# Ledger of designs, part 37: VH-VL binders against ABC transporter G family member 3 (ABCG3)

Target 1, 243 residues: ABC transporter G family member 3 (ABCG3), of Arabidopsis thaliana (Mouse-ear cress) (q9zuu9r114to356)
Amino acid sequence: IAWKDLTVTMKGKRKYSDKVVKSSNGYAFPGTMTVIMGPAKSGKSTLLRALAGRLPPSAKMYGEVFVNGSKSHMPYGSYGFVERETQLIGSLTVREFLYYSALLQLPGFLFQKRSVVEDAIQAMSLSDYANKLIGGHCYMKGLRSGERRRVSIARELVMRPHILFIDEPLYHLDSVSALLMMVTLKKLASMGCTLVFTIYQSSTEVFGLFDRICLLSNGNTLFFGETLACLQHFSNAGFPCPI
Key: E = the ipSAE of ESMFold2; O = the ipSAE of OpenDDE; V2 = 0.75 times the mean of E and O plus 0.25 times the DockQ between their complexes.

## First folded at step 23 (VH-VL; framework fv_tiragolumab)

Design t121 (from t112 with light chain Y98H; at its last look DockQ between E and O 0.83; V2 from the best seeds 0.00; counts 0 for: pae E 4.7 > 2)
Fold by ESMFold2, look of step 23:
Structure t121 (fold): chain C 243 residues (1-243), chain A 126 residues (1-126), chain B 113 residues (1-113)
Amino acid sequence: as target 1 above (243 residues)
Amino acid sequence: EVQLQQSGPGLVKPSQTLSLTCAISGDSVSSNSAAWNWIRQSPSRGLEWLGYTYYRSKWYNDYAVSVKGRITINPDTSKNQFSLQLNSVTPEDTAVFYCARLTYDFWSGYDYFDHWGQGTLVTVSS
Amino acid sequence: DIVMTQSPDSLAVSLGERATINCKSSQSVLYSSYNKNYLAWYQQKPGQPPNLLIYWASTRESGVPDRFSGSGSGTDFTLTISSLQAEDVAVYYCQQYHSSPFTFGPGTKVEIK
């Protein structure tokens, strides 16, 4: 996936809206992790949605998005998009939730659907939680924030996406859970999934796992390049806070 | 290399149970990437899928509606084989029976019968 | 059940000439989200089990000669043998794997004139 001269504007006030993303350029290689990083209101979620074709009706996009060198629209189901906050069905086990997603979305036979579910469970390190209830009843523990986040990503994996867009995969995670999530995502990328996600801040340990970084501030791209090049070239203003 | 070898009697009397076995080499009946099928071929029905068994965290079966209630497919992990039992047979059940492997691959999405047994003609006659 | 039909029932083709076999399904076997047609073609020689030729409507299985090609989408599919060889004498079946149960076409017998 690549983007060139990408600009997004928003209307939602009685006045004219400012540009949210301003002339951004970048790309993601297959099987890599590309992160869009920046502070709140930097335009990172808007850029992510523009790349995925998920902009709200109030937004207008200018510029070009390319998939495999072509100005092509990604077919529905060829990509996954994980919202920052995802509704899960708390009365279901993890396996049941993923299974119903497979039944709804995939053609074919139960063997194939069950196999995709088990592979998604394994890929997101959910094996120990597969038979646990997601939300929990008042008498039972539900899944923790990190496990719930992994379930929401696993649901999108059921579609077998070549590209997975994730809005804030580390949202509300403690430092240990955040590191485990990134290690899990790195492993997933190495197995053939292209990952593009947003991050507000990153620990030093997590930062080292990224393949490419797109730094945003006020809609401007301050840096785009490999992780090592990023360390060499930019100021603290565009750098995640260490932990 | 995966090979499927069938065995079982070729003659069964009406109202009795047809029983066939398929031995697997080069793969495991409990493989998490394969389902083990029975398919029959007759002049009246052509090629007809009967059902499969597979292992994904536990054993599952799925049978064609046309034979559900009469059919059982059982794995045997100790012998690395799986069996077909078809109850209450009639002369219309006369066919060549094949066992076959259906494979799964997450990214490429293989959904076809890639290996077949040699076939066993089963005649239902008094 | 998705009913599969084939035409012709039998086809006689001179050695080296083109053979064309048609297959039609009673409902679409296209999964539009992946733009994939869940259709396979099998070759069955006398006294042998079926052998896979083509899957996803147009993708050749490993070891299948280039003279075999598949085309079509949705409900209408074609298997083409561009230059018939003596070893291609067989019955050819289409099969859908889009919806349970797996169903096969009635077969098309290909012979040398």
Scores: ipSAE 0.269, ipTM 0.646, lowest interface PAE 4.7, mean pLDDT 79
Fold by OpenDDE, look of step 23:
Structure t121 (fold): chain C 243 residues (1-243), chain A 126 residues (1-126), chain B 113 residues (1-113)
Amino acid sequence: as target 1 above (243 residues)
Amino acid sequence: EVQLQQSGPGLVKPSQTLSLTCAISGDSVSSNSAAWNWIRQSPSRGLEWLGYTYYRSKWYNDYAVSVKGRITINPDTSKNQFSLQLNSVTPEDTAVFYCARLTYDFWSGYDYFDHWGQGTLVTVSS
Amino acid sequence: DIVMTQSPDSLAVSLGERATINCKSSQSVLYSSYNKNYLAWYQQKPGQPPNLLIYWASTRESGVPDRFSGSGSGTDFTLTISSLQAEDVAVYYCQQYHSSPFTFGPGTKVEIK
């Protein structure tokens, strides 16, 4: 996936300008992790949605998004999108929840549907939680935030997306859970899935797992490139890397 | 290299049970990337899928409606093989029976019969 | 169940000439989300099990000669042998794997004229 001179405007979103993303350029190679990083209201979620073709009707997008070198719309099922906040069914086990998703969305035999569910569980390191109730507000013994987030991602994996967009996978996760999430996603990328996700901030250890970084501030792209080049970029300017 | 070797009697009397075995080499019957199938072929019914067994954290079996209630497909991990039992056979069950591996890939979502047994002609006759 | 049909029942073609086999499904085997047809073609020679030629309606299995090609979408599919060879004498089957149960076409016998 690649984007050129991407600008997104939303009426009434900002006090002084309707531009939420301003002339952003970048790309993500197959089987890699590209992170869109920036502070609150930097436009990172908007950029992610623009790339995924999931902007709200009130938004206008200018520029170009390329998938496999063509200006084609990504069909349903070819990509996954995980929202920052997702609704899970607390009364179901992890396996049941994913299985119902597979039953509703996938064609074919029960064999294929069961297989994809088990693979998704394994891919997201949920094997120990497969038979556990998801839980929630009414379930005190439910999954922790990290496991719940991984379940949300696993749900999208049922469709076998080639590109997976994740809005803030580290949201409300502690340091240990965050690292586990990134390691899990790194493995997912190594299996051929292209990952593009947003983060507010990360530890140095987590930062080192990214292949490329798009740094946003107030809609402007401050940096885009390889993760290691980011450090050098800011160093050359006499500033520490804002990670 | 994956190979499937079939064995079992070629003659069964009406109302008796047809029993076949498929021995696997080069793969495991409990592989999470495969399903193990039985298919039969006759001039009257053509190629007909009968069912499969596979392991995904636990063992599963799915059968065709046409033989459901009479068919059992069982894995044997100790011998790395799987079997077919078809009860209450009639002359209409006469066919060439094949065991076959269905391979599975998660990302492509594709599966196909990539390896077959040699086939066993089973005749139902008095 | 999805019913598969084929035409013709038999086909005699001269060596080096094109052979065309048609297959129809009673229901669409296209999965719109992936834009892929859950349709396969098999070749079967006497005394042998079926051998996979084409999957996803148009993708050749590894080792399959380039003279074999698959086309079509939805409910209508075609297997083409661009230049028939002596070793291509066989019965060809289409098969859908879109919905349970797996169902095969009745087969088309290809012979040399």
Scores: ipSAE 0.632, ipTM 0.825, lowest interface PAE 0.7, mean pLDDT 92
ESMFold2 (binder alone), look of step 23: mean pLDDT 91; pTM 0.925

Design t122 (from t112 with heavy chain Y60E, light chain Y98H; at its last look DockQ between E and O 0.80; V2 from the best seeds 0.00; counts 0 for: pae E 4.6 > 2)
Fold by ESMFold2, look of step 23:
Structure t122 (fold): chain C 243 residues (1-243), chain A 126 residues (1-126), chain B 113 residues (1-113)
Amino acid sequence: as target 1 above (243 residues)
Amino acid sequence: EVQLQQSGPGLVKPSQTLSLTCAISGDSVSSNSAAWNWIRQSPSRGLEWLGYTYYRSKWENDYAVSVKGRITINPDTSKNQFSLQLNSVTPEDTAVFYCARLTYDFWSGYDYFDHWGQGTLVTVSS
Amino acid sequence: DIVMTQSPDSLAVSLGERATINCKSSQSVLYSSYNKNYLAWYQQKPGQPPNLLIYWASTRESGVPDRFSGSGSGTDFTLTISSLQAEDVAVYYCQQYHSSPFTFGPGTKVEIK
């Protein structure tokens, strides 16, 4: 995936449009983790949605988005998009939730559908939780936020997307859970999934796992490049930890 | 290299049970990347898939509707093989029977028969 | 069930010439979200089991000569042998693996003139 001169505007109360993303350029290679970083209201979620073709009706996109060198829109089901908050079915176990998702959405044989579910469980480190109720439904205690986040991602993996867009995978996670999530996502990328996600802030340990960084501030791309180049760039300017 | 070796009798009387065995080398019958199939070939029906067995969290079987109720496919992990039992056979069940491996890969999402046994002609005749 | 048909039933081709086999499915075997056709081609020589040649309609299995190629999408597919060799005399089958049950075409016998 690549983008060139990507600008996103939002409709205001007046007919005047505000630019939320301003002439952004970048790319993500297959099987890598590309992160969009920035503070609140930097435009990172808007950029993520623009790349995925998920902009709200109030937004307008200018510029070009390329998938495998083509200006085509990604077909439904060829990519995954994980919202910051995802509604789950608490009366089902993790395995049941994923299995019924596979039955509803995948073609083929039960062997393949069951295999996809078990592999998604393994990929998201959910083996210990697979037979537990998701919970959170009336009087039911269930999974913690980290496990629920991983179930949300696993549900998208059932479609076997080539590209997975994740809005804030570390949202509301403690530092141990955040590191586990990033290690898990790095393993997933090494297995062939292209990951593009947003992050508000990262530790130095988590930062080292990223392959490429798109740093946003106030809609502007401050840096795009490999993780090591990012560290060197801001270290030379006296700011070794990116925002 | 995966190899499938079939064994079993070539002549079965009508209304009795056809029984065949497929021995696996180069892979495991409990592999999480494979399903183990029986397919038959006759002049009247051509190639016809009968069913498979596989292991994903537990052993599962799926059978073709045409033989459902008469067919059983069983794994044997100690001998690394799987079997076909077809009950109440008729002369219409006369065919060359093949065992075959169906492969699976998560990201590629493909299922096709990449390795076949040598075939066993089973004749159903009184 | 997806019914697979093939044409012609048999084909005689001079050594070194092109052989073309057609396969039709009663329903699409294209999975649009993956942009892949769940269609395979097999070669079966007398006294032998079928042998995989092509999967996903156009991808050659390892060890299959370049003269074998597959094309088509949706419901219409073609196997082409660009320069027929003596060892290519066989029956060729198409097979769908899109929907249960697995179904095969009736076969096309290829012979040398």
Scores: ipSAE 0.288, ipTM 0.652, lowest interface PAE 4.6, mean pLDDT 80
Fold by OpenDDE, look of step 23:
Structure t122 (fold): chain C 243 residues (1-243), chain A 126 residues (1-126), chain B 113 residues (1-113)
Amino acid sequence: as target 1 above (243 residues)
Amino acid sequence: EVQLQQSGPGLVKPSQTLSLTCAISGDSVSSNSAAWNWIRQSPSRGLEWLGYTYYRSKWENDYAVSVKGRITINPDTSKNQFSLQLNSVTPEDTAVFYCARLTYDFWSGYDYFDHWGQGTLVTVSS
Amino acid sequence: DIVMTQSPDSLAVSLGERATINCKSSQSVLYSSYNKNYLAWYQQKPGQPPNLLIYWASTRESGVPDRFSGSGSGTDFTLTISSLQAEDVAVYYCQQYHSSPFTFGPGTKVEIK
């Protein structure tokens, strides 16, 4: 996936400008992790949505998004998108939840559907939790935030996406859970899935797992490139990397 | 190289049980990327899928409605084979039976029959 | 169940000529999310199991000669043999794998005229 001179405008989102994303450029290679990083209201979620073709109707997008070198709208099912906050069904086990998702979305034999579910469970390191109730506000004994987030991601994997967009996968995760998440995603990428996700901030250890970084501030792209190049870029300028 | 070798009697009397075995080489009956199927072919009914068995954390089976209640497909991990049992056979069950592997890949979506047994003619006759 | 039909029942074609077989499904076998038709074509010779020729309506299986091609979408599909060869004498079946259970067409017998 690649984007060129991508500008997104949304009325009422900013005090002085309707431009939420300003002329952003970047790309993500297959089987890699590209992070869109920036502070709150930097436009990172908007950029992610723009790339995924999931902007709200009130938004206007300018520029171009390329998939496999061509301008194309990604059909539903060809990509996954995980919202920052997702609703899970607490009364179901992880396996049941994913299975129902597969039943509703996938054609074919039960074999294929079940197989996809098991693969998704394994991919997201949820094997130990497969038979556990998801739980939630109404359930005292439920999955922790990290596991819940991984379940949300697993749900999208049921569709076998080649590209997975994740809005803030580390949201409300402790350092250990965050690292586990990133390691899990890294493995997912290594299996050929292209990952594009947003992060507010990260530890140095987590940062090192990214292949490329798109750094946003107030809608502006401050940097896009390889992770190592980002560190060098700011170091050479005499500034700490805004990570 | 994956190979499926069928064995079993070619003649079964009405009301008896048809039994066939499919030996697997080059793959495991408990593979998480495969389902093991039985398909039959007759002039009257053409090619008809009967069912499969597969392992995903546990053994699972699915059968065609047309034979459900009479059919059992069982894996044998010790011999790396799977079997077909069809109870209460009638002359209408006369057909060439095939075992077949259905392969599955999570990322590619690759999921169809890629290997077949040689086929076994089973005649139901008094 | 998705019912598959084929036409013609039999086809006699001269060597080197084009053979065309049609297949219809009672329901669409197109999966919109992937924009792929879950339709396969098989060749079966006497005493042998079916041999996969085409999957996803238009993709040739490895080792299948270029003279075989599949086309169509939704409910209407076509297998084409651009130049019939002697070894192509067989019965050809279409099959859907979009939904359970797998269902096959009745077959089309291709002979040399």
Scores: ipSAE 0.023, ipTM 0.603, lowest interface PAE 4.4, mean pLDDT 90
ESMFold2 (binder alone), look of step 23: mean pLDDT 91; pTM 0.925

Design t123 (from t112 with light chain S32K Y34H; at its last look DockQ between E and O 0.43; V2 from the best seeds 0.00; counts 0 for: pae E 5.2 > 2)
Fold by OpenDDE, look of step 23:
Structure t123 (fold): chain C 243 residues (1-243), chain A 126 residues (1-126), chain B 113 residues (1-113)
Amino acid sequence: as target 1 above (243 residues)
Amino acid sequence: EVQLQQSGPGLVKPSQTLSLTCAISGDSVSSNSAAWNWIRQSPSRGLEWLGYTYYRSKWYNDYAVSVKGRITINPDTSKNQFSLQLNSVTPEDTAVFYCARLTYDFWSGYDYFDHWGQGTLVTVSS
Amino acid sequence: DIVMTQSPDSLAVSLGERATINCKSSQSVLYKSHNKNYLAWYQQKPGQPPNLLIYWASTRESGVPDRFSGSGSGTDFTLTISSLQAEDVAVYYCQQYYSSPFTFGPGTKVEIK
């Protein structure tokens, strides 16, 4: 996936400008992890949505998004998109929840559908939780935030997307859960899935797992490139890397 | 190399039970990426999928509606084989029976029959 | 169940000539999310099980000669043998694996004219 001169405007989102994303350029290679980083209201979620074709109707997008060298016309289901906040069915086990998703969305025999579910569970490191009730905010014995997030990702994964967009996978996760998430995603990427996700900030350890970084601030792309080059870029400028 | 070797009688009397076995080599009957199928072929009904068995944390069986109630497909992990049992056969059940592996791969999208047994003609006749 | 039909029932083609077999499904076997048709073509010779030629409607199985090609989408599909060879004499079947139960076409017998 690649984007060129991507500009997104949304009325009322910024005090002085309707431009939420300003002429952003970047790309993500297959089987890699590309992170869009930035502070709150930096435009990172908007950029992610723009790339995924998930902008709200009130938004206007300028520029171009390319998938495999052509303008993106990806139908729903060809890619995965995980919102920052997702609704899960607390009364179902993880396996049941994913199975229903597979039943409704996938073709093929039950064998394939069940197989996809099991693979998704394994891919997201949810094996120990497969038979656990998802629970909810009111469920004392429900899954923790990290597991819930991974279930949300697994739900999209059952569609076997080649590209997975995730909005803030580390949201409200402790350091251990965050690291586990990133390691899990890294493995997913190594299997050939292209990952593009947003984060507010990360530890140095987590940061090192990214292949590429798009750093946003106030809609501007401050940096795009390889993760290691980001540190050098800011170091050369006499500034610490804003991670 | 995966190979499927069929065995069983080629003649069954009406109302009796047809029994066939498919021995697997090069793969496991309890493979997480395979389902083990029976398919039959006759001039009157063509190629017809009958059912399969597979293991995913537990054993599952799915059968075609046309034979449901009469068919049983059982795995044998000790012998690495699976069997077909078709009860109350009639001359209409006369066919060449095939065992076949259905493979699955999450990322590549593989989910088709990639290996077949040699086939067994089973004739239902008095 | 998805019903598969084929045409013609039999086809006699001269050596080196093009053979065309049509297959139709009663329902679409296109998975729109991945833009893939869950349609396969098999070749069956006497005394042998079906042998996979094409999957995803247009992808050749490994080892299948280039003269075999599949095309089509949705409900209408075509298997083409660009230059019929003597070893291509067989019955050809289409099969959908979009939904259970998997169903096969009635077959098309290809012989040499």
Scores: ipSAE 0.784, ipTM 0.900, lowest interface PAE 0.7, mean pLDDT 93
Fold by ESMFold2, look of step 23:
Structure t123 (fold): chain C 243 residues (1-243), chain A 126 residues (1-126), chain B 113 residues (1-113)
Amino acid sequence: as target 1 above (243 residues)
Amino acid sequence: EVQLQQSGPGLVKPSQTLSLTCAISGDSVSSNSAAWNWIRQSPSRGLEWLGYTYYRSKWYNDYAVSVKGRITINPDTSKNQFSLQLNSVTPEDTAVFYCARLTYDFWSGYDYFDHWGQGTLVTVSS
Amino acid sequence: DIVMTQSPDSLAVSLGERATINCKSSQSVLYKSHNKNYLAWYQQKPGQPPNLLIYWASTRESGVPDRFSGSGSGTDFTLTISSLQAEDVAVYYCQQYYSSPFTFGPGTKVEIK
């Protein structure tokens, strides 16, 4: 995926709507993790949605988005998008939830739906939780936020997307759970899945796992490049790389 | 190099149970890259898939509707083999039975049969 | 169930000549999201099990001679033997792996004229 001169205005019904993303350029290579980093309201979620073709009706996009060199909208099932807030069905086990998702979304061969579910469980390190209830309602004890995030990502993996967009995969995770999530996502990328996700902040350990960084502030792309180049760029300017 | 070696009796009386075994070399019956199948071939039905077993965190089976309720496919990890039991056989079950390896890939799922056993002619007659 | 048909039932071809076998599925075996046809071809010689020739409709298995090629998409597929050899006398089957149950064509017997 690549983008060129991508600009998004958030209040398209206003004559003077503020630009949320301002002339952003970048790319994500197949099988890599590309991170859009920035503080709250820097435009990172808007950029993510623009790349995925998931902008709300109130937003207008200018510029170009290319997928494998083509200016086309990605077909259903070729990409996944994981919202920050994903609705899970708490009365189901993890395996049941993923299986019913596969039944609703995949073309009709029964044995593939079982294998697809088991592979998603394994890919997201959910084996120990597969037969546990998801839960999470006010009176039903369920999975912790880390496991719930992994289930929401596994749901999108059921479609076998080659590109996976994730809005804040580390949201509400402690440092250990966040590291496990990133190691899991790095492994998924090495299997051939292209990952593009947003992140507010990261530890030094998590930062080292990213392949490329798109750093945003106030809609502006301050840096785009490899992780090591990011460290060198800000070190040469006398600033530490973003935390 | 993957090889499948079949064994079992070639003659079974009507209403009894057909039992065959397939020994695997060059791969594991619990491999996460394969599923283990039985397929039969007769002049009237041609090649007919009967079912498979595979391991994904636990053992799974799937069977063809035509034999469901009569068929069982069991893995044996200690001997690295898998078996076929077909209950209540009739002369219409007479066929050459093959075991076969079904390949698996993360992106495409279970695919095609890349390795076959040598075949076992099983005749059902009194 | 996806029904597989083949034509012709039998084919006699002179040595060195081109043999063409057709396979038709009752439903598309193309997974459009990934642009892959879930179709394989097998060769079966007398007294032997089927042997895989081609998968994904057009990809040759390792060790299969270049004279074998597959083509087609969706519901219509073709196996071509560009220059028939004596060792190619066999029955050829197409097989879909798009959906359960796996189903095979009835076979096409290829003989030398």
Scores: ipSAE 0.178, ipTM 0.657, lowest interface PAE 5.2, mean pLDDT 79
ESMFold2 (binder alone), look of step 23: mean pLDDT 91; pTM 0.927

